# VH-VL binders against Probable ATP-dependent RNA helicase DDX59 (DDX59): the designs that were tried, part 13

Target 1, 164 residues: Probable ATP-dependent RNA helicase DDX59 (DDX59), of Homo sapiens (Human) (q5t1v6r416to579)
Amino acid sequence: NVRQIILWVEDPAKKKKLFEILNDKKLFKPPVLVFVDCKLGADLLSEAVQKITGLKSISIHSEKSQIERKNILKGLLEGDYEVVVSTGVLGRGLDLISVRLVVNFDMPSSMDEYVHQIGRVGRLGQNGTAITFINNNSKRLFWDIAKRVKPTGSILPPQLLNSP
Below, E stands for the ipSAE of ESMFold2; O stands for the ipSAE of OpenDDE; V2 stands for 0.75 times the mean of E and O plus 0.25 times the DockQ between their complexes.

## First folded at step 5 (VH-VL; framework fv_zimberelimab)

Design j4 (from i10d with heavy chain S52Y S58D; at its last look DockQ between E and O 0.02; V2 from the best seeds 0.00; counts 0 for: pae O 10.9 > 2, placed apart)
Fold by OpenDDE, look of step 5:
Structure j4 (fold): chain C 164 residues (1-164), chain A 122 residues (1-122), chain B 110 residues (1-110)
Amino acid sequence: as target 1 above (164 residues)
Amino acid sequence: QLQLQESGPGLVKPSETLTLTCTVSGGSISSSSYYWVWIRQPPGKGLEWIGYIYYSGDTYYNPSLKSRVTVSVDTSKNQFSLKLNSVAATDTALYYCARGWRYYDWSYFDPWGQGTLVTVSS
Amino acid sequence: QSALTQPASVSGSPGQSITISCTGTSSDVGDYNYVSWYQQHPGKAPELMIYDVSNRPSGVSDRFSGSKSGNTASLTISGLQAEDEADYYCSSYTSRSTYVFGGGTKLTVL
């Protein structure tokens, strides 16, 4: 069961909002997966997370070696990292049972990707939360997401609910 | 961090059933990324793979022991167990439980329990 | 199920490099890259040293390396130290979704 939360967050406010989430005792359940849309962004955001929150953070993307990726994933599962910032590099079918919070920092490019990313939580009967940031630049998939989220009673942003 | 601990009787009589339990702590046994392994080592000899089980209950056994071995999992207790029927002196060994990784091109055992000695003797 | 074949013993002097071989059938080591190596000191449980033929877990010395050619996997230990004296076991995932161990190799540091 995945609790899906959609938050309206403008681009300049995303980092701050992420830090708020990571500092929220009710939401922060390490390890946390944060999905971003670019490799450089993953690296920079991971660094920012470490510096600002003090949490153990690491990035994972395609430019990291296979060995590095494996070690990162192993570390995630073993609790070595509290936050993992990832591009869409994680393969389907990954069993990250320990992950209880996913943050889509950047809007996924497709519903397939969205489902894939939020599917990182709530596996094997475990409860998880997926928070997705959306704004004017990334509202393309909103209605598709809303259709999926609505039956679950999850939180949707009022900004879009009243829009055609 | 994940830890495993074997438990059970250290002495079993011939023809009886050996029963061991592995208690997992520091992590959940319920993962498709893991399987839970039993391995034994007779005194002064090498390692012998016994079998493993997924959280779903799917099992795989060493062909040489298959007829006598049953591995089970109890997700509610975060434990998995080994039963070996009709034991003989040759079943005397250190018995280890371990976590198996079979995910993302991984396949290895880590960590291991400390092992428990089971002696088969009348 | 047949065990993987390892030399019973190998030896080397401190600072030297030694290699331990692990030979199986094509249905074992030959078909997959799921070969692992374990170090076991007397009275201790085995410890993972190498996985997937050549990958080294965090915390394991870079003096340990693994490779595979055909049906033979190899563990190489460079810069031998006294603490390396132990038994070493290879393991492989098989085509039958089972595992098999090698017979073990006793490494003596002279």
Scores: ipSAE 0.007, ipTM 0.590, lowest interface PAE 10.9, mean pLDDT 88
Fold by ESMFold2, look of step 5:
Structure j4 (fold): chain C 164 residues (1-164), chain A 122 residues (1-122), chain B 110 residues (1-110)
Amino acid sequence: as target 1 above (164 residues)
Amino acid sequence: QLQLQESGPGLVKPSETLTLTCTVSGGSISSSSYYWVWIRQPPGKGLEWIGYIYYSGDTYYNPSLKSRVTVSVDTSKNQFSLKLNSVAATDTALYYCARGWRYYDWSYFDPWGQGTLVTVSS
Amino acid sequence: QSALTQPASVSGSPGQSITISCTGTSSDVGDYNYVSWYQQHPGKAPELMIYDVSNRPSGVSDRFSGSKSGNTASLTISGLQAEDEADYYCSSYTSRSTYVFGGGTKLTVL
């Protein structure tokens, strides 16, 4: 079981919210994967994480080689990095990766990708959490998000429920 | 490298619609990293944000102008446009287009176009 | 009305330091670090001087610095030079996904 938390976070508040999560001793459980929707955003956010929190952070995206990506993920699992910020490139090819916390900083473009991304959580014998930031930029998926998350008992943001 | 250039009429009559176009050169408007922005400055006055658009068509507007403004994008021409309805003398201003950062650096506009003066007069 | 409050004018002599304030609400300024400062010379487009409260883009003199305390951001210019005479605007990206500007400050170098 994966604890799925949906938070309404407007774009200007996303960085502050991420840093709050990474500083929360009850939520922050390395290794952590953070998903963003573009490669430049991954590079910049990983640099900001390291600067602001002091955590060892690096980015993964499509302009990194397959070998480099695998080495970074190995380093994440071995503790060389505490946080990896990635585009969605990781999802389908890396089903063996298991982390304790996933943050969807940007909601993925499809529910299929959402499922793959949150599926990175849940090592054997450990609870895991997936936190997803949404706002009006992801409104095309609100129906699907509500259908998947509502039965789990998680409280959905009122802004999501009040959106047609 | 990246440059923005405003174009459009310098004179618009009251109650008509102002249409301006910004042409992006030295880069692609279809970037996932940036928003495309309109800002204006009435003569002798300060700056006023009008709105911005993501290349997908998603828009955000200044609430004070929202009822009269439309921003659109034409990715095939590498352009985005401002449409301001029902103009009045108070809409006389220097109009700028600019690039805004979508993520970590979403606190500033850089680069700016050179600006185009629009006068609303009968 | 401008959402962010700046003094209408400020002046200083060459070599002095001056500070321009920019005050808003917690939702516009205090809660986030998205304050920017622009310099605008007559007849020119605004130029970015400071972003994210205190960061200086490449090519901007280290005489320009930014800070924030509570709901007030500040631009400090040290070692004033004649070329610093211009209008200065603060801006902020708000929690409502909107931008607000200050009313502008005319800096006169005496």
Scores: ipSAE 0.006, ipTM 0.578, lowest interface PAE 9.6, mean pLDDT 84
ESMFold2 (binder alone), look of step 5: mean pLDDT 89; pTM 0.911

Design j5 (from i10e with heavy chain R102S Y104R; at its last look DockQ between E and O 0.17; V2 from the best seeds 0.00; counts 0 for: pae E 11.9 > 2, placed apart)
Fold by OpenDDE, look of step 5:
Parts: C-alpha cells; structure tokens; sequence
Structure j5 (fold): chain C 164 residues (1-164), chain A 122 residues (1-122), chain B 110 residues (1-110)
C-alpha cells in the first residue's frame, strides 16, 4: 500500500520543503529515496541534506562505478545511509524492501518512471509514502499522476501543503 | 560532458533582427533542473544578462531588453535561440549562451559557450 | 535593473591575498543573496569560480573562497599567482527571478 502525495512546490522552495519532510517524524522513515533528474543535482542535494539536516546522505547516479553503486545500496539496506539521492539509475528489479518513503524531488519524465519510482515503497504488505513535487515547469504529467493519486489521496498537515 | 555552442550571423544591420542559436550537446535540454541563458558582453565592457528559458518555454528577460528580446527553445533539436529586434550599434557584443541551475539557491551559470561576436553596422 | 557594485580594479603581489567586493542593493537582491563569481581571462569565456556565496565547484582551486557580510559578497584569492590575473564578475539572482552582474573587477598581479 503506497500513500501518494502531490505537492505544488516552486523550484526555489524545493530544498526547504524536502528538509521539512525529512524533519517530520510522521513522514521520515529511513532509509529515504529522493529522486532527481540530473547527476549534478543528486550530488548537490545530497550534500545539502547532510549539511542542513545532519542526516547521513549519499548520491547515486551513472557516473559512479558499479562497485560504488553496490556499496551504496548495501549501505542503504544496512542502515549506513538515511537518505539516498538518486537519478533514475536504480534499475527495475532492485528490491529495496526497507524503503518506506520516496520523494520525487524532480518530476519523473514519464508515467512509467513515476510508477517505477513509487514502487520502491509499500512492498510485501508494508505501508509506504511517495511524495511528488510539481510546479509550472514540471506539470506535463500532472493529470496522469493526479488520476492515479485521487483514489489513494491522503490529507497532509497544512504546513506541508503548498497551494497555488 | 555538457557543451554549448553559439551560432549565427556575425554582422547585422541597424534596425534589423539579430538571431542566434545555441546548440547543446552531451546532455538533454529537456530537464527541469536546468534553464538556458543568454548573456552578452560589449567589446571592452562587462557582462550583461539578457534572459533565460526553461524547457517548458517559460521565459525571463532583462527588463531593459524585454521589449526587444525573445528567447525560444527547440527540444527536438536540443537548441535554444535568441532574437533581438531593432538592433543598434550598442547591441554590438560577444554573445554567450550558458546553462543555469533551476533552483534558486543553486543559481549559477556553468558551462558557458565560447561566445559569438555580433557586430551591428551599416 | 541596476548592476552590482564592484571595484574597478585590484592588485596584489604573488603569494598575497586579495579580496574583491560585490555590493548589491536591497531592491535588487532582496532576501536572496545567491551570489556567484566568474573569472574571465582575455579572449576567453567566463568560468564559474564560486556559487551560492561560498561554494566552490569541483576543479576550482581552493585558493578561491567566497563570503558575505550584509549586502556585500566577497571573493578572496589567497596565494596569488600570475595566472590569477583576469577580470572577475559577481552575479546575483534577484527577487524577480532575473539575474544581475557586477561591473567587473580587473585583477592585476604585480
């Protein structure tokens, strides 16, 4: 069961919103996957997470070696990392059963990618949460995602809601 | 690695429209993490920001140039363009395109193109 | 849109430390002091040296550092070298989602 949440978050406010989510005791369930659409963003965001929240964070993307990726994933499963910021490099078939929170920091490029990313939570009967940031620059898939979320929508605390 | 290259005519007559294109290679222009920037530098002078565009088509312009500037994006060609109407001698400059990061607190330009000189002359 | 204010020129001897200031107005910068610094050698495109006031991109020498106090951002170059002779520009993201550049500073290494 995956609780899907859509938040309207303008680009300048994304980091702050992410930090609020990571500091919310009801939402933050390590390890957390944060998805971004570029390698540079992954590195920068991971560093920012560490500096601002104090959480153990690491980035994963295609420029990292296979050995590094394996070690990162192992660390994630073993609790070495509380936050993993990832591009779409996490392939299909990877079983991250311990993940309970996914944040789509950047909008997925397709509905298939969206489904794949949120599918990282809520496995084996476990409850999971998937939060997706959306704004004017990333609203292409809004209606498709909204249709999917509507039947499973949850109410968020007012402080976590950004309404246009 | 991402690379940018400016292209267009090096000479434009007064009152005509200057058109430049920036070709992006080594990465997709269709990213929400980036915006695409035009900057110019008159000979022997400083840098002047012109405007930028997201892949979605949202644009932002220098207020001093807004009435004459149009920036567009072509995702199919992985290019973005600059049009400057009613040019004058003061528009003679080296024109740069660059990549910007879309998050406010990560706002910077990197990398830059090599620039292309445009001279406005009769 | 007004430009950020930089000194026209600064100079220093090899091995010294120099600082270049960049002062913005509250109307332009507002609460967003997101300043970046660019180095430009003659005949070359600008290169990013510092972003978000004090962050250094990979590949940039640790001799370059950034800071701010009030509405003034500063670029400090320690252990000055001959190759540091160039023009330096600051830039800032504005409250209106636009950008402004400083007037540039010519650094001469004596």
Amino acid sequence: as target 1 above (164 residues)
Amino acid sequence: QLQLQESGPGLVKPSETLTLTCTVSGGSISSSSYYWVWIRQPPGKGLEWIGYIYYSGDTYYNPSLKSRVTVSVDTSKNQFSLKLNSVAATDTALYYCARGLSYRDWSYFDPWGQGTLVTVSS
Amino acid sequence: QSALTQPASVSGSPGQSITISCTGTSSDVGDYNYVSWYQQHPGKAPELMIYDVSNRPSGVSDRFSGSKSGNTASLTISGLQAEDEADYYCSSYTSRSTYVFGGGTKLTVL
Scores: ipSAE 0.128, ipTM 0.729, lowest interface PAE 3.2, mean pLDDT 89
Fold by ESMFold2, look of step 5:
Parts: C-alpha cells; structure tokens; sequence
Structure j5 (fold): chain C 164 residues (1-164), chain A 122 residues (1-122), chain B 110 residues (1-110)
C-alpha cells in the first residue's frame, strides 16, 4: 500500500527538501516520479536534480507526445532514468506506470489529481511512498487533503490541521 | 532581455497609502518557476526585503511590515504592485522590484529594477 | 536589526585581495547553502555577484569568489580594481521562509 507523507515546505525551500529526500537512503527508492505544476518548472527542476545529485533525470510535460512520454517512462522503469519530473498530465494519461516513490513537489490542482498521482506508487505486495509538499499556496485543498490522509494513519503537519 | 521597471509617485503624504507598480517586459509574469519581489532601501541605509507574490496571488511578507503591506498581481498588464498603508517618514526609501527563482538550484533575486525613490513628507 | 552581520567597511589597495564576512545563525547560514552576494555602486541597483554560496552568474569576473565555513559566508575579491569600490550585501533564505540581508559593507579601494 501507499505510505502518504505530507510535509509543510515553503516554495523557496522545496528544492532543498527534494534533494534531501533523494539522498535519504530510507526514502529514495528508484524509480522516482516528481510532479510539478508547469512545464518550465519540470525542465528546470529536472536539470537541477541532475546537477546537484548526479542522478539521471529527465522531464515530461504536455509539449511531448503520448509516445514520447511512454518511451521516457519505459526508460525510467528500465533504469535509463532514476528520476522523472512531470506535469500532472502524465498522472492522468493512458499509461499505468508503477514506481516506488512519488513526490508531489507542487500540490495538485484538485483532489482527483492527487489520487491519480499517488496511484503511481506501489503494487500488491510492494511498499511505496508518496510525499506531498504543501504550504499556503494549497489553501483550497487543506481540508480535503486532511480528510483523505487521516484514515491512513499518516502524521499531518500541524499547520494543515490548524488552518481555517 | 527581461526588464523590470518600477513606477509610482515620488512624494506621498504621511498617513496615506503608498502604491507602486512594477512592469515586467521581455518575459511573462505568469510562471510558477518565478516569484515577484519588493525590496526597499532607506537613504544611506541597507536593503530590506518587503515580500513576494506568485502569479496566483499568494503572498509572503516580512513580519515587520506584514500588518501594513499588500502585494498584488495583474497578469493582464504583466504587472505586480505594492501597497503600503499609513506611511511615515521612516518609509522614505528607494523601492526596488525584482524576480525571485523558485526552481533553480538555489534562491536569489535577479534581475532587479532600477528603483524608484519615494519620499514621505509632511 | 539585520539577521546577518557584515563589517561596516573594508579597504584594500589595487591588485590586492580582500574578504568580506557575513555571519548568521545555523538556521540562516550554517545549515543551508542559500547565501548570495550583491554589489551596489552609488546610484545603481544591486547586482548579483555570487549565489548559492560560491556560484558566479554569467558575466561576473572570476576575481569574485564565495565560500562558507560554519555560520560565516565570505566574499573574496582578488586583483582589486577601482571599479570594485561599492557597497556589498549578503542575503540568505531563512528556515522561516523569509529573506534577510546583511547590513552592508562599504569597500574602499585606496
């Protein structure tokens, strides 16, 4: 099943937190899928991951065809890439890909997207982790995410639980 | 060539609201890769960060100014603005707008506007 | 009132090297690599010289270098030139999701 971790991370600190996760032997289990909310952000973050961590990383976004996206994800599962940074289109696409770790670098625009994105993690009999960064830019989803995550037993950040 | 240009009054009376606008040219203000920043410098003094805003309208402020400051964005004009309420002589400063980076390796401000001097005078 | 402490002034002769310090807390400087340095000539906007402790932007002379040890970041200018005379500010992103500047250092080229 999917272990859902919700972290309170302000936008300027998100890259550092991601690099910490990718260097954490307990959390980092390739292949890893990272979701962002824009195409330029996917390209820039993928470049930063490769530069800082040395991990093989590539981006996927809506300017790539479905065939190109499928080939990149096949490469992820075959070890050609350790990290793929994607906009949300991938998580709602035709291809069902299973990875060991998902990081929602940006909170999805809806809970429907959240569910689809974390659904990329884990198969029956395998452990998987989904980590989601949240801050005040995700105000519309605060209570929805609390309701979704509480039944799983995951620890929620106090800022989320106490937000009006 | 991305450029930022501050505009607004050079003189504001005490207790009034200071409004400044930053116009972005050579690039789009609508990007989650960047955020837009206000910084000020009182005459003969150092730099003070005021706050920043995403294109979505979400803001973060210096706690020392939070009660008086509002930053807003107008994506249709490719502009963002600063309002500072109830100004006093101590708000006299050169005001800069700048671009902040969200997804590059580390956080810093580049480029900066030229700055606009605002004097609060009785 | 600055969270980052810089010397008020520093001076050097042409051709020499000088170093400007920027000291903060572990949460503002020591634990993270978010220190940047800005140069400001009179009447001009600040210009980014060093970011992420030690990286130079394109177009900045390799005479400028940055480093950090413990809670202190340093800017070093080698081969000092008259045009280097300016105010220098360090900046950091803090653990509280805020940005802070040092008080500034006036560099005088003798």
Amino acid sequence: as target 1 above (164 residues)
Amino acid sequence: QLQLQESGPGLVKPSETLTLTCTVSGGSISSSSYYWVWIRQPPGKGLEWIGYIYYSGDTYYNPSLKSRVTVSVDTSKNQFSLKLNSVAATDTALYYCARGLSYRDWSYFDPWGQGTLVTVSS
Amino acid sequence: QSALTQPASVSGSPGQSITISCTGTSSDVGDYNYVSWYQQHPGKAPELMIYDVSNRPSGVSDRFSGSKSGNTASLTISGLQAEDEADYYCSSYTSRSTYVFGGGTKLTVL
Scores: ipSAE 0.006, ipTM 0.520, lowest interface PAE 11.9, mean pLDDT 81
ESMFold2 (binder alone), look of step 5: mean pLDDT 90; pTM 0.915

Design j6 (from i10e with heavy chain Y104W W106Y; at its last look DockQ between E and O 0.10; V2 from the best seeds 0.00; counts 0 for: pae E 6.3 > 2, placed apart)
Fold by OpenDDE, look of step 5:
Structure j6 (fold): chain C 164 residues (1-164), chain A 122 residues (1-122), chain B 110 residues (1-110)
Amino acid sequence: as target 1 above (164 residues)
Amino acid sequence: QLQLQESGPGLVKPSETLTLTCTVSGGSISSSSYYWVWIRQPPGKGLEWIGYIYYSGDTYYNPSLKSRVTVSVDTSKNQFSLKLNSVAATDTALYYCARGLRYWDYSYFDPWGQGTLVTVSS
Amino acid sequence: QSALTQPASVSGSPGQSITISCTGTSSDVGDYNYVSWYQQHPGKAPELMIYDVSNRPSGVSDRFSGSKSGNTASLTISGLQAEDEADYYCSSYTSRSTYVFGGGTKLTVL
């Protein structure tokens, strides 16, 4: 069972919004997966998360070795990391049972990818939350995502909720 | 090459509303990658950030000016504007418009307009 | 909204290296890397010199560099030249999605 939330967040406001989410006691359930669209972005965002929120954060992307990726995932499962910033490198079939919050910082490129990303939460009957940032640059999938979210409903504090 | 040019009256009476327009050329104002900024500089003093507007229409203002400031965009004219109500002598300044660039990993103002001097006097 | 703190003035001789500091609170500069530096010659508009703490735009001399430590960002100008004489302003994104400028620093080349 995945609670899906869509937030209209312009690019300049994304980092701030992410930090607000990570600081929200009702939303923040470590470990948290944050999905971005580029590897450099993953590194920079992970660093920013550490510096600004004080949370233990790490990035994972294709430029990291297989051994590094394995260690990161192991660390995630073992509670070594509170936030993992990832590109789409987390392939299908990976079972991250402990993840209860996913943030799509960047919009997935397809509905298939969207479904896979949010599918990282709510495993094995556990409840999870998926928050997706959308804006003028990434509204292509808005209606498709909205259709998927509508049946499930979503509740978000007004101070964190922006609408188009 | 993107260029910005401020325009408006150089003289405004106290208590009136100051209205300035920034015309953008060499590029579209309708970009989600940019925000559009107003900055002022009183004669012989430092820079003061006034506010900015994003393409979506979202605005952010200097808290000290928020109650008097309105920034808007006109996509049809490729312009954005500043309105400052109830002006006083302290609002006398060189007013700049600029392009703000903030992708989630960087932020800065570039380029700037040449600025337009607005004097508040009776 | 409080301005970032800069020294009112700095001076140096040609060929020397000088540093201008920009100090904010955690809600201003803080842990953010959204610090920019602008150069302003008399009668001219400000020009971007450094963005994101340490990045230099194309066309800007490599004599200009930026760094940050804690809540203090710094602009360093090496090999000081006469044309470097100007006012310098730092700017930072704030936690309230606003921007603030420093008070400005007048650089005099002796």
Scores: ipSAE 0.019, ipTM 0.604, lowest interface PAE 6.3, mean pLDDT 88
Fold by ESMFold2, look of step 5:
Structure j6 (fold): chain C 164 residues (1-164), chain A 122 residues (1-122), chain B 110 residues (1-110)
Amino acid sequence: as target 1 above (164 residues)
Amino acid sequence: QLQLQESGPGLVKPSETLTLTCTVSGGSISSSSYYWVWIRQPPGKGLEWIGYIYYSGDTYYNPSLKSRVTVSVDTSKNQFSLKLNSVAATDTALYYCARGLRYWDYSYFDPWGQGTLVTVSS
Amino acid sequence: QSALTQPASVSGSPGQSITISCTGTSSDVGDYNYVSWYQQHPGKAPELMIYDVSNRPSGVSDRFSGSKSGNTASLTISGLQAEDEADYYCSSYTSRSTYVFGGGTKLTVL
C-alpha cells in the first residue's frame, strides 16, 4: 500500500524540496530511500544531506566495493542510517529492508524501474509514501505515470496533465 | 581528458538551416551526470545560451530561439547537434559546444569546444 | 537585451581592486546560488573563474572572489594585473532550468 505523490520540481529546486521533505514530521520516517540516476549524484546528494540536515546518510551504487556494499547493508539492517541515496541500477540489494518513505529525486528511465523503486515502501503490509520529482526531462514517461497514478486518486501536477 | 570539437559549415545562406555537430571524445555522452550545451557569441558581442540536451533526448531551449532551434543527440556516434532554422545575418556568430554538470555544479560549463565561426551571408 | 545586467566597462590601476556587478530577477539570480563568472581574452574561448557564486576552480588565482546579495552577484578582482584586462561575463542557471548570461563587462587595466 503505497501512496504515490508526483511533484513538479525543476532541477535547481530539487535539493531544497528534498530538505523540506526530510524536515517534515508527517513525511520523514527513517530510513528514507532516495533514488538518483547516477553514481556521482548519489555521492553528492548524500554528502549534502549530511552536511545540511545533520541526518546520517550514505550512498549505494555500482562503484562501491562488494565489502563496502555488505557493510552498508549491515548498517541499514541495524538502523545506523537515516537517509540512503541509491542509484536504481543496484536496487536489488535493498529488497531486504523495509522503509516508510521513498523519494525519486530523479525519475527513473523506465516505468519498470519506477515500480521497482516504489516497491521499497509498503512491504509487509505497511503503508508508505513514494514521492517522485518530475519535470520536462522525464516527458517521455508522462503518459505512463498518469496511467499508473491517476487511478490511485493522487492529484497529478497540472504541468504533467497539460503536456502535449 | 574529455574534449569537445565543433564541426559544420562556415557559411550558410539566409533562410536556410544551420547544422552543427559536436563530437565528444575522452568520455561518454551517455552519462546522466551531464547536459550537452550550445552557446553562441556574435562577433564583438556577448554570449548567448542556445540550449542543452540530456542524453535521453530531453531538451531545454532559450525562449528567444525555441521556435527555430532543435538540439539532438546521437549516442552511437558520441555526438550532439544543433539545427537552427531560417537563419538571418543576426545568426552570424562563433558557436561553442560545452558540457554542463547536471547536479550541484549546474552553474557552469566546462569544458568548452574551441568554437566555430558561422557566417550567414548571400 | 541580456537577461542579466552588467556594467559595460570598468577600469582600475595595477594593484587596485575592482568589482563587477551582475543583476537579474529573483527567478534568474536571487532564488538559487548557481551563478558563474567567465573571463574572455580577445580571440579566446571563455574561461571559468567562479562557480556557485563564490567557488574558484583549481588554478584560478585567489585574487578572484565572488559574492551575491539579493538579486545581484559580484565578481571582485584584487591586486589588478595587466593580464586581467579582458571581458567578463556572469551566467546563471535559473529556476526554470535555463541559462542566462550577462551582457559582458570590459575591464581595462590602466
Scores: ipSAE 0.127, ipTM 0.684, lowest interface PAE 6.3, mean pLDDT 85
ESMFold2 (binder alone), look of step 5: mean pLDDT 89; pTM 0.916

## First folded at step 6 (VH-VL)

Design s01 (from i10 with heavy chain D105H; framework fv_zimberelimab)
Fold by ESMFold2-Fast, scan of step 6:
Structure s01 (fold): chain C 164 residues (1-164), chain A 122 residues (1-122), chain B 110 residues (1-110)
Amino acid sequence: as target 1 above (164 residues)
Amino acid sequence: QLQLQESGPGLVKPSETLTLTCTVSGGSISSSSYYWVWIRQPPGKGLEWIGSIYYSGSTYYNPSLKSRVTVSVDTSKNQFSLKLNSVAATDTALYYCARGLRYYHWSYFDPWGQGTLVTVSS
Amino acid sequence: QSALTQPASVSGSPGQSITISCTGTSSDVGGYNYVSWYQQHPGKAPELMIYDVSNRPSGVSDRFSGSKSGNTASLTISGLQAEDEADYYCSSYTSRSTYVFGGGTKLTVL
């Protein structure tokens, strides 16, 4: 079953919070999928993860070739990567990967995309966690986030609940 | 090349509203990679951050100015603007617009516009 | 609110090394690695010299370096040159999700 966690994290604090999550032995179950909203962010964050945490990380976005995507998929299945930083669309083979931890470093632009991203967490005898960072950049979705997540029993940030 | 250019009145009377616009050329303001920033510098003094805006409309303001400041973005014109209400002589300054990097380097304001001098005088 | 603390002035001779300090609190400089340094020549806009404490933008001389210890960030200029004469400002992100600048330091090259 997927455990949904929503955290209030301002953009400059997101990197530190991600590193704390990746260093948490209870949460870290590689490979971890980290979703960002742009290609530059995927490349920069993947590089930072490798440099700061020492974890094997790679980025996936639209500028990766078919051959590169195939090699990344093969590497993931063989344990060559511990963290994958991706924009919202992973591609055909990669869309089938089931993981135990998803981090939405950037809240997706729609609830449909949010559901798709957390759907990477598999349930076949496995527990999984989806952690999503929010701040005022996603305020247009606050009502929809609350409507979806409240019924799960998860605690929501006070900033989300107090924001118009 | 990305270029930022400030425009607005050079002279504003006390108690009026100052309005400045920053025009972005050579790149799109609708980029998820960046914030758009206003910074000012009174003559002979230091820099003061006024506020920042993300292209979705979310804003961050200097608490000392928050009651008087509004920053807005117009993605169709590739511009963002500053409104400062109830101006006083202490608001006389060079006003700069700048770009802030949203991801790895949040302490990265580059490029900057050349600045526009606003004098508040009766 | 108070600005980050910088010395009002610093001076050196060509070829020397000088250091400019920038002192804040655990809620800004001490709490985050988001410290930047800007150089401003008279009549010109500030230019980014250092970001994220110690990183240098493309085109900035390797004579400029940045560091941080506790609540104090430092800009060091080695091999001081006449064209380095300028005002220098530090800035930091804060726990309030805002940015604060230092008061500025005038560097005089003797």
Scores: ipSAE 0.413, ipTM 0.764, lowest interface PAE 2.7, mean pLDDT 86

Design s09 (from i10 with heavy chain G100Q; framework fv_zimberelimab)
Fold by ESMFold2-Fast, scan of step 6:
Structure s09 (fold): chain C 164 residues (1-164), chain A 122 residues (1-122), chain B 110 residues (1-110)
Amino acid sequence: as target 1 above (164 residues)
Amino acid sequence: QLQLQESGPGLVKPSETLTLTCTVSGGSISSSSYYWVWIRQPPGKGLEWIGSIYYSGSTYYNPSLKSRVTVSVDTSKNQFSLKLNSVAATDTALYYCARQLRYYDWSYFDPWGQGTLVTVSS
Amino acid sequence: QSALTQPASVSGSPGQSITISCTGTSSDVGGYNYVSWYQQHPGKAPELMIYDVSNRPSGVSDRFSGSKSGNTASLTISGLQAEDEADYYCSSYTSRSTYVFGGGTKLTVL
């Protein structure tokens, strides 16, 4: 089952918050899936994770070929990657991987995509955590986020609850 | 190649509202990778950040200007605009629009428009 | 206004190296690696020279380098050329979720 955590994080603070999560021994269970909303973000953030934390990191997005994805999947299964930074589409074989930690660095544009991304956690009876960063960029989804997450008993940020 | 171009009145009277528009060409403003930014420079002085906008309409403002400033985006025209209310002589400056990377370095302002001089006088 | 401190001017001869400092606090330069440097020629818009303390955009000469120690960021220009004569501004993100700039440094190539 999946524990859903929603954090209020302004865009410039997200990188620091991600590094805090990756350095938290209670939360960090590799491999970690980190979702971003653009290809450039996947590449840049993956590089930053590797450079700053020393963790083995790789990016996945639509410009990665089938051969590249196959090599990433093989490397992931062999323990060559501890953090995978992806846009929403993992593709062939990679989207079957179950993990113990998902970080939605960017809140996806729809609740269907949100459910799909956190669904990488807790499959086949495995327990895990999904942490999602929100701010005013995702304001259109605040009602749907609250509706989905409140029943789980998770605490929601005051900024989301007090939004008009 | 991506280009930004400021447009608006060169002269504004004290107490009136200044409106400037930045036209983006060679790329889309509806990009999840970038914020769009207004920065000004009074003659002979340094740079001051005014505010930033994401294409969804989310805004961030300099607290010293927040009560007077509104930034808006028009994705259909590939433009974003600055409205500065109740202008005074101290608002005389070159006004620049710029692109800001949403990932990595949040001070990554590139490219910049050429700037437009706004003089506040009667 | 920005609290980032830069020297008002710096000068050097062709072929020499110069360094421009940018001093803030632990709430801006010292607290974040979001420091950038801009070059501004007279009558022109600022151009990005360095981002993320030490990284160069494509097309910027490797004569330009950046570093940071504590609350002070530095821009170093090696092998000075006449075309380097310009105003240089540093910028940083702050703990208040704002952006600040230095007062600017006029580089004169003698």
Scores: ipSAE 0.437, ipTM 0.783, lowest interface PAE 2.8, mean pLDDT 87

